# VH-VL binders against Probable ATP-dependent RNA helicase DDX59 (DDX59): the designs that were tried, part 7

Target 1, 164 residues: Probable ATP-dependent RNA helicase DDX59 (DDX59), of Homo sapiens (Human) (q5t1v6r416to579)
Amino acid sequence: NVRQIILWVEDPAKKKKLFEILNDKKLFKPPVLVFVDCKLGADLLSEAVQKITGLKSISIHSEKSQIERKNILKGLLEGDYEVVVSTGVLGRGLDLISVRLVVNFDMPSSMDEYVHQIGRVGRLGQNGTAITFINNNSKRLFWDIAKRVKPTGSILPPQLLNSP

## First folded at step 18 (VH-VL)

Design g6 (from f2 with heavy chain Y57H F101W)
Fold by OpenDDE, fold request of step 22:
Structure g6 (fold): chain C 164 residues (1-164), chain A 121 residues (1-121), chain B 107 residues (1-107)
Amino acid sequence: as target 1 above (164 residues)
Amino acid sequence: QVQLQESGPGLVKPSQTLSLTCTVSGYTFTDYWIHWVRQAPGQGLEWMGIINPSGGHTSYAQKFKDRLTISKDTSKNQVVLTMTNMDPVDTATYYCARLHWDFSGFYFDYWGHGTLVTVSS
Amino acid sequence: DIVMTQTPLSLPVTPGEPASISCRASQSVSRYLAWYQQKPGQAPRLLIYDASNRATGIPPRFSGSGYGTDFTLTINNIESEDAAYYFCQQRSDYPLTFGEGTKVEIK
């Protein structure tokens, strides 16, 4: 079961919001997956997380070799990394059973990708949380997000519901 | 004041190795990413690679992956570019630039003046 | 690789008139688009970052717009000192790539 939280977060406020989440004892459950929309962003954010929060963090994307990616995932499962910042490089069906928190730092480009990313938690009957940052840059997905999340009872941002 | 300055040989022979140094001042050296960009005479800009603040992570354009190495000398506040097997086609002005990242976004805010490297027999 | 295509490659402009340069990405680069100005014999200077943010010290007559694949640099009330090459750059994916450059000339 995946608890979905949709937060309205403007782009300049995203890093601060992420750090708040990672410092929240009720929300932070390592290891954490953070999804971003670009490789350089993943590298930058991973280092920022490590620097600001002191958490062990690493990035994963297709620019890294398969061996590196495998080692990162292994490290994630073994507790070597508390935060993994990822692009959409993680294959469908990959079971990251230990992951309890997913943060969509950047809104996925499609609902299929959204489902894929939030599906990284709540596997095998475990409870998980997926937090998604949303703003006007993903306006085209407002209806679909609302349609999917509203039935779960999760509160949606007013900005999303009032958008034409 | 933030300052970046490229230095190295202005002339390299074909098949030889180029070594350039980017000397940084005016800020905490270990807080910023540095990238290298080159520009052939009369041509556009070409991104080569980037190095993270600690020097432990680099990314290179595929074109240069086999012969380009970027490293940091923290004790000297320097970033070093090493490129092997130079060819006349590598003749260009080489730039280093700083990547700034804050809550408002990330951008290359400061550039060196560039250094011309000519590859010729 | 993401290909950045600028149009036009040459743009003659009369002082006081606006200039508009287009940059098109072969795939979406989100907001990760920057504009640079380069004058002969000088290094590139950052004008706009993240599509629409004006860099420190850049005059208000410079503005950027766009998201995804289509971006525009606008220079309002162009001045003689604005004669230069202008480049767009994407940071959405490795390798980072630049547009071909646009030469703005003052008539």
Scores: ipSAE 0.723, ipTM 0.888, lowest interface PAE 0.8, mean pLDDT 93
Fold by OpenDDE, last read:
Structure g6 (fold): chain C 164 residues (1-164), chain A 121 residues (1-121), chain B 107 residues (1-107)
Amino acid sequence: as target 1 above (164 residues)
Amino acid sequence: QVQLQESGPGLVKPSQTLSLTCTVSGYTFTDYWIHWVRQAPGQGLEWMGIINPSGGHTSYAQKFKDRLTISKDTSKNQVVLTMTNMDPVDTATYYCARLHWDFSGFYFDYWGHGTLVTVSS
Amino acid sequence: DIVMTQTPLSLPVTPGEPASISCRASQSVSRYLAWYQQKPGQAPRLLIYDASNRATGIPPRFSGSGYGTDFTLTINNIESEDAAYYFCQQRSDYPLTFGEGTKVEIK
């Protein structure tokens, strides 16, 4: 029950694309998880989301205490936060039933991580959407991801199909 | 023009608390992260910690976590470093620097001139 | 902590020749690697950010390359003014960490 969307997004355009997604009434369904590849990046992006979109946003990563992380997750489930920017700190099996949109801002490092992150949506029979940004710097896993996305009927970037 | 300037006592006795101030100008103070880095005489650079624009979030190197506090005074455009229980091994030049983040990436683009802190009896 | 290891620690270079400094991370730091130049009595100056981007005002003779764990700073056509210490820094993970520094000397 997860709609997977792969978007070709160059690094300089990632922030803008994220903001467009968050402002899209058809895509934005709070709370939203945004996955990034570094802790400092998570902190920076979360503040940028707040500043640019006005949405309630917070970052979560292992530098924050366990108590803080627990409170953030609780807040996410209770609607205190509309956007949570996360590193790969969320444990496997964590049931975030309220999450309906995941954005892989940075490409996951492995297929297992990819499956783990997109698995945060589409729980309990609810439809979810997972959007993944990809470019020349992050196309290593493209064919593996493409194989997974193909059965869903999702559109893949022409850049990868014509110039792999 | 963007400017960062460290200021402090220059001399601290062992076991005393160090207080340094980073005064910034030439840009919107509340838009940027600030970090502290020190350098012992003749040695390399050592990252100490960082503070976010609002002042509500900080991160410290484990080495300093128990005795280092970084805070902001927005009314004065200042970032303050407080480090307790100073020791002669803490003798170093202390720098503050601004973290810039735009479409091209994030990086520490401006540094203060540094201020020498000597810990001695 | 991510350990940054520079090689060599001392590099004598003849003017006009190229210089290369290596920086190795104990684990992948993606592209989040910066290079700084520091002259005696001065603060560090940003040269390269995100592995390969020259900072504003930095001459084209300075270039950076690499991704993941292995990075290189290259200085083409070394000038006398390039005598300095050079440091790499990762910001992929807390705490941020620097390399030991490389002293570039002009013969």
Scores: ipSAE 0.714, ipTM 0.884, lowest interface PAE 0.8, mean pLDDT 92

## First folded at step 19 (VH-VL)

Design k2 (from g6 with light chain S30R R54L)
Fold by ESMFold2, fold request of step 22:
Structure k2 (fold): chain C 164 residues (1-164), chain A 121 residues (1-121), chain B 107 residues (1-107)
Amino acid sequence: as target 1 above (164 residues)
Amino acid sequence: QVQLQESGPGLVKPSQTLSLTCTVSGYTFTDYWIHWVRQAPGQGLEWMGIINPSGGHTSYAQKFKDRLTISKDTSKNQVVLTMTNMDPVDTATYYCARLHWDFSGFYFDYWGHGTLVTVSS
Amino acid sequence: DIVMTQTPLSLPVTPGEPASISCRASQSVRRYLAWYQQKPGQAPRLLIYDASNLATGIPPRFSGSGYGTDFTLTINNIESEDAAYYFCQQRSDYPLTFGEGTKVEIK
């Protein structure tokens, strides 16, 4: 069962909101998967997480060698990393990983990607949370977001509901 | 005052190894990533690679990955570009530039003046 | 590698008039696009980052727009000092590729 939280977060506020989530004792259940939409952004954000919070953080994306990606995934399963920042699920080996918290720092380009990303959280008998940051840059997906999330009973941001 | 300055030989012979140094000042060296970009005479800009001086992590353009190494010397506030097996087509002006990232976005805010490297026998 | 295609490659302009340069990416780079100005014998100068954000110290006659694959740099009220090469760069994916450049000339 996955609790889907949609938060309205403007781009300049996204980093601060992530740090608040990672410091929230009720919500932070390591390891955490954070999804971003570019490789350099993943590398920069993982460094910022480590420097600001002290959490063990690393990035994973296709520029990493196959051996390095394998070692990162092994470390994730063994508790070596508390936060992993990734550009996606498929081709990274993350489709086999299950965690208690996912943060979509950047809204994915399609609802199919959204489903793959939130699917990393929770399994039978386990609860989990997926938090997604949206703003006007993701306006083209607002109807699709509402259609998929409303059946779960989650509260949607008023800025999304009041969009023309 | 933030400054980046490239230095190294202006002339190398074919097959030799090029070593260029980017010396930085006016900020904390390990806080900012550095990239290298080159520009052949009369041509456009070509991205070569980037380094995070904090941990030494690098990424290279595939074209250069077999002969390019970007390294750091934290004690000297330097990033070093090393490129083996130089060829006349590598004749270019080489730039280093600093990556800034904050709440507003990320961008390369400070560039060196560039250093021309000619590869000729 | 993401290919960045600039149009036009050469752009004659008249002072006081607007000019526009287009940049197309071979795949989506979302907002991660920058524009640079380069005058002869000088390093590139950042104009615009993240598609539309004006860099510090850049005159407001420069503006950027676009998202995904199609981007535009607009220069309003062209001045003679705006004669230069202009390059786009994507920073979405490694390698961080540049467009071929556009030469803006006063006439």
Scores: ipSAE 0.517, ipTM 0.818, lowest interface PAE 2.8, mean pLDDT 88
Fold by OpenDDE, look of step 19:
Structure k2 (fold): chain C 164 residues (1-164), chain A 121 residues (1-121), chain B 107 residues (1-107)
Amino acid sequence: as target 1 above (164 residues)
Amino acid sequence: QVQLQESGPGLVKPSQTLSLTCTVSGYTFTDYWIHWVRQAPGQGLEWMGIINPSGGHTSYAQKFKDRLTISKDTSKNQVVLTMTNMDPVDTATYYCARLHWDFSGFYFDYWGHGTLVTVSS
Amino acid sequence: DIVMTQTPLSLPVTPGEPASISCRASQSVRRYLAWYQQKPGQAPRLLIYDASNLATGIPPRFSGSGYGTDFTLTINNIESEDAAYYFCQQRSDYPLTFGEGTKVEIK
């Protein structure tokens, strides 16, 4: 079961909101996956997480070698990293059973990708939480997100519901 | 004030190794990513690689991956570029640049003046 | 690699008139597009970042627009000091790539 939370977050406020989430004792359940839409962004955000929150963080994306990626994932599962900032590089079927919180820092480009990313939590009967940042830059997906999340009983941002 | 300055040999022989130094001042050295970019005479800009604030992470363009190394000397506030097996085609002005990242985005806010490196026998 | 294509490569402009430069990405770079100005013998200078944000100290006659694959740099009321090369750069993916550059000349 995945608890889906949709937050309206303007781009300049995203980093601050992420840090708030990571500092929230009720939400922060390491290890945490944070999904972003660019590789350099992943690298930068991971460094910022370390600097601002003091949490052990690392980035993962396709620019890193397979060996590096493998080691990062192993480290995630073994508790070496509290936060992993990732592009959409994580393949389907990867067993990340220990992950209980996913943050879509950037809105996925498609609902398929959205489902894939939030599917990283709540496996094998475990409860997980997926927090997604959304704003007008993802307006094209408002209807789809609402359709997906509304049946779960989760509260949607008014901006999302009032969008034509 | 923030300053970046490239330094190194202006002339390198073919097959030799180039070593350039980017000396930075006016800010906390360990807070910023540094990029290297080069520009052949009369040509466009070419991204070479990047190093993170701690110096523990680097990324290189595939074109240079086998012969380029970027490192940091924190004690000297320097970033060092080392490129092996230099060829005349590597003749270019080499720049180091600081990457700034704030709440609004990320961008190169400061550049060195560049240093011309000529590869010739 | 993401290929950045600029048009035109050469742009003669009369003082007081607007100038527009196009930058097209071979794939979507979202908002991760920057514009630079470079004068002879100088390092590039940032004009626009994240497609439309004006860099500090840059005159408001410079503006950027676009998202995804198509971007435009506009210089309103061109001045003689604006004669330079202009480059776009994507930061969406490694390696970071630049456009070919556009030479803006003042008639």
Scores: ipSAE 0.848, ipTM 0.926, lowest interface PAE 0.7, mean pLDDT 94
Fold by OpenDDE, fold request of step 22:
Structure k2 (fold): chain C 164 residues (1-164), chain A 121 residues (1-121), chain B 107 residues (1-107)
Amino acid sequence: as target 1 above (164 residues)
Amino acid sequence: QVQLQESGPGLVKPSQTLSLTCTVSGYTFTDYWIHWVRQAPGQGLEWMGIINPSGGHTSYAQKFKDRLTISKDTSKNQVVLTMTNMDPVDTATYYCARLHWDFSGFYFDYWGHGTLVTVSS
Amino acid sequence: DIVMTQTPLSLPVTPGEPASISCRASQSVRRYLAWYQQKPGQAPRLLIYDASNLATGIPPRFSGSGYGTDFTLTINNIESEDAAYYFCQQRSDYPLTFGEGTKVEIK
């Protein structure tokens, strides 16, 4: 069971919004997965998270060796990292049962990727939350996302409903 | 004012190791990533690698991965490029550049003047 | 690697007229596209970042557009000082890659 939240967040406000989410006691349930759309962005954001929030944060992407990625995932499961900033490098068959919060910092490139990323929470009957940032630059999948979120009973932001 | 300046030998013999230094000023050194880019005479720009503020994370182009090392000396506000087994094909102007990172995004905003390195026997 | 292809490679322009340079990526780079100007004997100078954002100190006659694979740099009211090479660059993936460069010449 995944609670899906769609937030209208313009690009310059994304980092601030993420920090607010990570500082929200009702939302922040470590470990947290943050999905981004580029490797360099993952590295930058993970360092920013650590610097600004004080949370243990690390990035994971395909530029890192398989050994490094395995160690990061192990650390995630063992609680060594509170936040993991990831590109779409995580395997579809990987069960991260401890993850309770996913933040799509950048909009996925497809609905398939969206489903894959939010599917990292709510596993094995656990409740999870998936927060997705959307704005004028990333509203291509708006209607598809809306169709998926609507059956869950979630309310879409007015910004989305009024968007063409 | 923000300033980056490359320094090192203008001439290197084949098979020798190149060492270049990028000295930065006008901003907090530990807040920015630095990358290296080179440009052969009359040619385009070629990205080489990047290093994070702490110096603990680097990424290199595959072409240079086996012979390129980028490091930081925070105490001197310097980034160092080391490249082994130089060849005449490595003759180029070498640039260091700053990656700006804030709440608005990330982008390369300032470049050094570049330093010409000629590889010749 | 993501290949960046610029067209044209040479662009003669009359002062006062607009100029447009195209940059195509071999795969989507989303908005992670920058434009640089380079004059002879000088380092590249950032013009546009994230496809359409004007860098500080750059004249408003420069503008960028595009998303995904197709991008355009537009220079309105070309001036003699705009004679230079122009490069696009993606930072969506490692390694970072540049276009071949476009030489803008003033007629």
Scores: ipSAE 0.813, ipTM 0.913, lowest interface PAE 0.7, mean pLDDT 92
Fold by ESMFold2, fold request of step 22:
Structure k2 (fold): chain C 164 residues (1-164), chain A 121 residues (1-121), chain B 107 residues (1-107)
Amino acid sequence: as target 1 above (164 residues)
Amino acid sequence: QVQLQESGPGLVKPSQTLSLTCTVSGYTFTDYWIHWVRQAPGQGLEWMGIINPSGGHTSYAQKFKDRLTISKDTSKNQVVLTMTNMDPVDTATYYCARLHWDFSGFYFDYWGHGTLVTVSS
Amino acid sequence: DIVMTQTPLSLPVTPGEPASISCRASQSVRRYLAWYQQKPGQAPRLLIYDASNLATGIPPRFSGSGYGTDFTLTINNIESEDAAYYFCQQRSDYPLTFGEGTKVEIK
């Protein structure tokens, strides 16, 4: 019950694509989890989301204190945040959170992490979408991505399929 | 056009509190994050912490968390570093630098000239 | 904290020839690696960001490469003005740590 969409997005275009997703009435179902691959990037992107879209956005990562992370997660569950930007699932308290939209702004470093991140969407009887941005920086995972996503019937980017 | 300038005392006694100011000009103060970096004489660079002047969010290196505060004064276009319980090992040149980010990435593009702080017992 | 290790710490160079400086991270910093030049009595100057992107106003004889843990700054066609200290910095994880620096000096 999780739709896995893979989009080819070059690094300079990632922010624009995210804002398009967040403004899309069919896709945007708050709260949204956005995953990035560095802590400073999480802090910067969450600020940009709030400034540009007006959505309540915050970052979560291991540099934040345990108390701070707990308050952020409480706020997420209570509807105080519409977008949460995180560097991962395990160790951040996100492993029990369920949402209808996940965006992997940066491709995770492993397929294990990918599975954990997309696992935040949907439960039995609830539809959810996981959108993942890839480009040549993710080349080492292309085979694994194809193996996992191709059986779902989702169209894979031709740049991924034409890669050695 | 973009300028950052550190200012503050050049000499501090052990156990005293240091207060340094980073004054910025040539851009909108709240649009760029500011970090502080220090460099002991003849040695490398050490990252201390960063502030987002838009909302006042800060992050500090663990080494400094118990005595470092970075704050802002938006009316003066200033970021202030406050560090308690100074020790001779804290003798260094202190720099502020701004964080640029856009579609191409993020990086520290402009640095102040630095201010030397000597802590002498 | 991510430890950044630079080699060599001292690098004598001959004008007109290439030179390389290595920076190794104790864990992956992906692309989030910057290089700086610092001349005596001056603040650092940004050369390279995100491992390989040349900063504005930096001569094209400077280039960067690498991903993950191993990074290289290359200076092609060394000029006398390139004598300086060179530092790498990771920006993947707080604290945003620097390498120890490499002193480049003209023979």
Scores: ipSAE 0.508, ipTM 0.815, lowest interface PAE 2.8, mean pLDDT 88

Design k2 (from g6 with light chain S30R R54L)
Fold by OpenDDE, fold request of step 22:
Structure k2 (fold): chain C 164 residues (1-164), chain A 121 residues (1-121), chain B 107 residues (1-107)
Amino acid sequence: as target 1 above (164 residues)
Amino acid sequence: QVQLQESGPGLVKPSQTLSLTCTVSGYTFTDYWIHWVRQAPGQGLEWMGIINPSGGHTSYAQKFKDRLTISKDTSKNQVVLTMTNMDPVDTATYYCARLHWDFSGFYFDYWGHGTLVTVSS
Amino acid sequence: DIVMTQTPLSLPVTPGEPASISCRASQSVRRYLAWYQQKPGQAPRLLIYDASNLATGIPPRFSGSGYGTDFTLTINNIESEDAAYYFCQQRSDYPLTFGEGTKVEIK
């Protein structure tokens, strides 16, 4: 069971919004998985999360060795990291049972990717939350996502409902 | 004001190790990523690598991964580039630059003046 | 590695006229594209970041556009001081590769 939330967040406000989410006691359930669309961005955001929130954070992407990635995932599952900032590098068969919150900091490039990233939570009957940031620069998949989210009763941003 | 300055030997013999220092001032040293870029005479810019604020994370271009090391000396506000087995083809002006990240995005806002390194017998 | 291809490599321009430089990425770099100006004997200077954001202190006659694989740097009302090399750089993936550079010359 995954609660899907779509938030209209302009690019300049995305970092702040993420920090707000991570500081929200109702939403923040470590470990948290944050998805971004570039490796350097992942590295930067992970460090920012650690610096601003004090949470243990690390990035994961394909530039890191397989061993490093394995260790990061192990650390995530063992509670060594409270936040993991990831590109779309996680395998479909990866079991991240402990993840209860996913934040799509950057909009996925496809519905398949969206579903894949959302699928990181709510596994094995557990409740999870997936928050997706969207704005004018990333609204291409909005209607597809909206169709998926609508049956869940989630609220859609008015900005998107009125967008041509 | 923010300043970056590269320093090191202007001449290196083939097979020797190059050590360059990027000394920074005018800001909190531990808050910014630093990257190295070189430029052979009359050629374009070549990205070499980058180091995070803490110095615990680096990324290198594959071309240099086996012989390039970037490190930080926080006590001196310095980033150090070490490159082994220098060859005349490595003759270039070497730059360090600061990566700024704010609400608008990330960008390399300040560059050093560069230091010319000639590899010759 | 993401290959950045600039065109043209040489661009003669008459003062007062506009200049356009293209940068093409071998794969999508989204908005993570920067433009630099480099004059002889000087370090590169940031002009544009994130494809279209004007860097601080840069004249508004410089502008950037594009997303994904195709980007353009436009210099309106070319001045003599704009004679320089211009480079694009992608920051979407490691290594953070540069274009070959474009030499803008004043006729």
Scores: ipSAE 0.887, ipTM 0.950, lowest interface PAE 0.5, mean pLDDT 93
Fold by ESMFold2, fold request of step 22:
Structure k2 (fold): chain C 164 residues (1-164), chain A 121 residues (1-121), chain B 107 residues (1-107)
Amino acid sequence: as target 1 above (164 residues)
Amino acid sequence: QVQLQESGPGLVKPSQTLSLTCTVSGYTFTDYWIHWVRQAPGQGLEWMGIINPSGGHTSYAQKFKDRLTISKDTSKNQVVLTMTNMDPVDTATYYCARLHWDFSGFYFDYWGHGTLVTVSS
Amino acid sequence: DIVMTQTPLSLPVTPGEPASISCRASQSVRRYLAWYQQKPGQAPRLLIYDASNLATGIPPRFSGSGYGTDFTLTINNIESEDAAYYFCQQRSDYPLTFGEGTKVEIK
């Protein structure tokens, strides 16, 4: 129910790759949830998404109240926002949402978190896609990523498979 | 040439309200976030808050939340720091700095010269 | 608030030799760590961002390393102009806190 795509993206190229995904008619399936690992980065990226693509975007992180976070996520599902950029530290509200596309702009620090984040894709009967950006900063998780994704038949980046 | 310049009163009395401006030039005002940082004489740097000039979104350090407002005036290319109830411990040099971000990352690349504010009778 | 602890607070150096400054965060800040140089009466100057990326116009004798909680600024071939205060700043969580600073001074 969840298609897991792994893309090799160096840190300087991540923003451009995200915009390419959001402009790609076949990949972009609102609502979209984008995970990053920095609060300021979430604020900046959500603004850039809106300015560059014209999509309605907002950020979520711990400086927003729990009720604000729930309202933003509800708005994502209702079409008030097409893209939400999140640090992933949202508490209980995040466990209840489902979206059509997840982009892990920054790879999570553990496979447990990865599984949790891709679990935001696809509710009962819905299909969805999770796209994850990786590079050498995620090298510690390459084995685990390959083990989880390879059985799905998805093509893994050669840089991941050929890592020393 | 990208430039940021702080301006405002060099002296305020205790309990008064401080208003400082950060005037920018050499780039499009609304394209870059701006933060305020202060430095008491002989002391380290203290982050105060940040503003997105495009939409006016702000975030403040908890220490200043009750008395600090950062606002903008797009027609003048200015960010304005307003801080109420000044106290002698608020004596410091106040800096504004620009947040740059591009494909390589994001960071504070240009700083103003700083303006000294003394809080005293 | 994430506390940034710098060591040493004072670092006498000899021109031509390397020097290192440590910065430790009370919580992980991942790669989001910057280093600044500040000379007396001047604003801070960005040296390093995202832990290891050299800022534009900064001499290559400056380098940074680290991830998570432990970071190091290294200055190779110390020059007299490098005498200054050096600060780290985390950019991971609000407020964007600074270390206390390290005074680098020529012996």
Scores: ipSAE 0.454, ipTM 0.792, lowest interface PAE 3.5, mean pLDDT 86

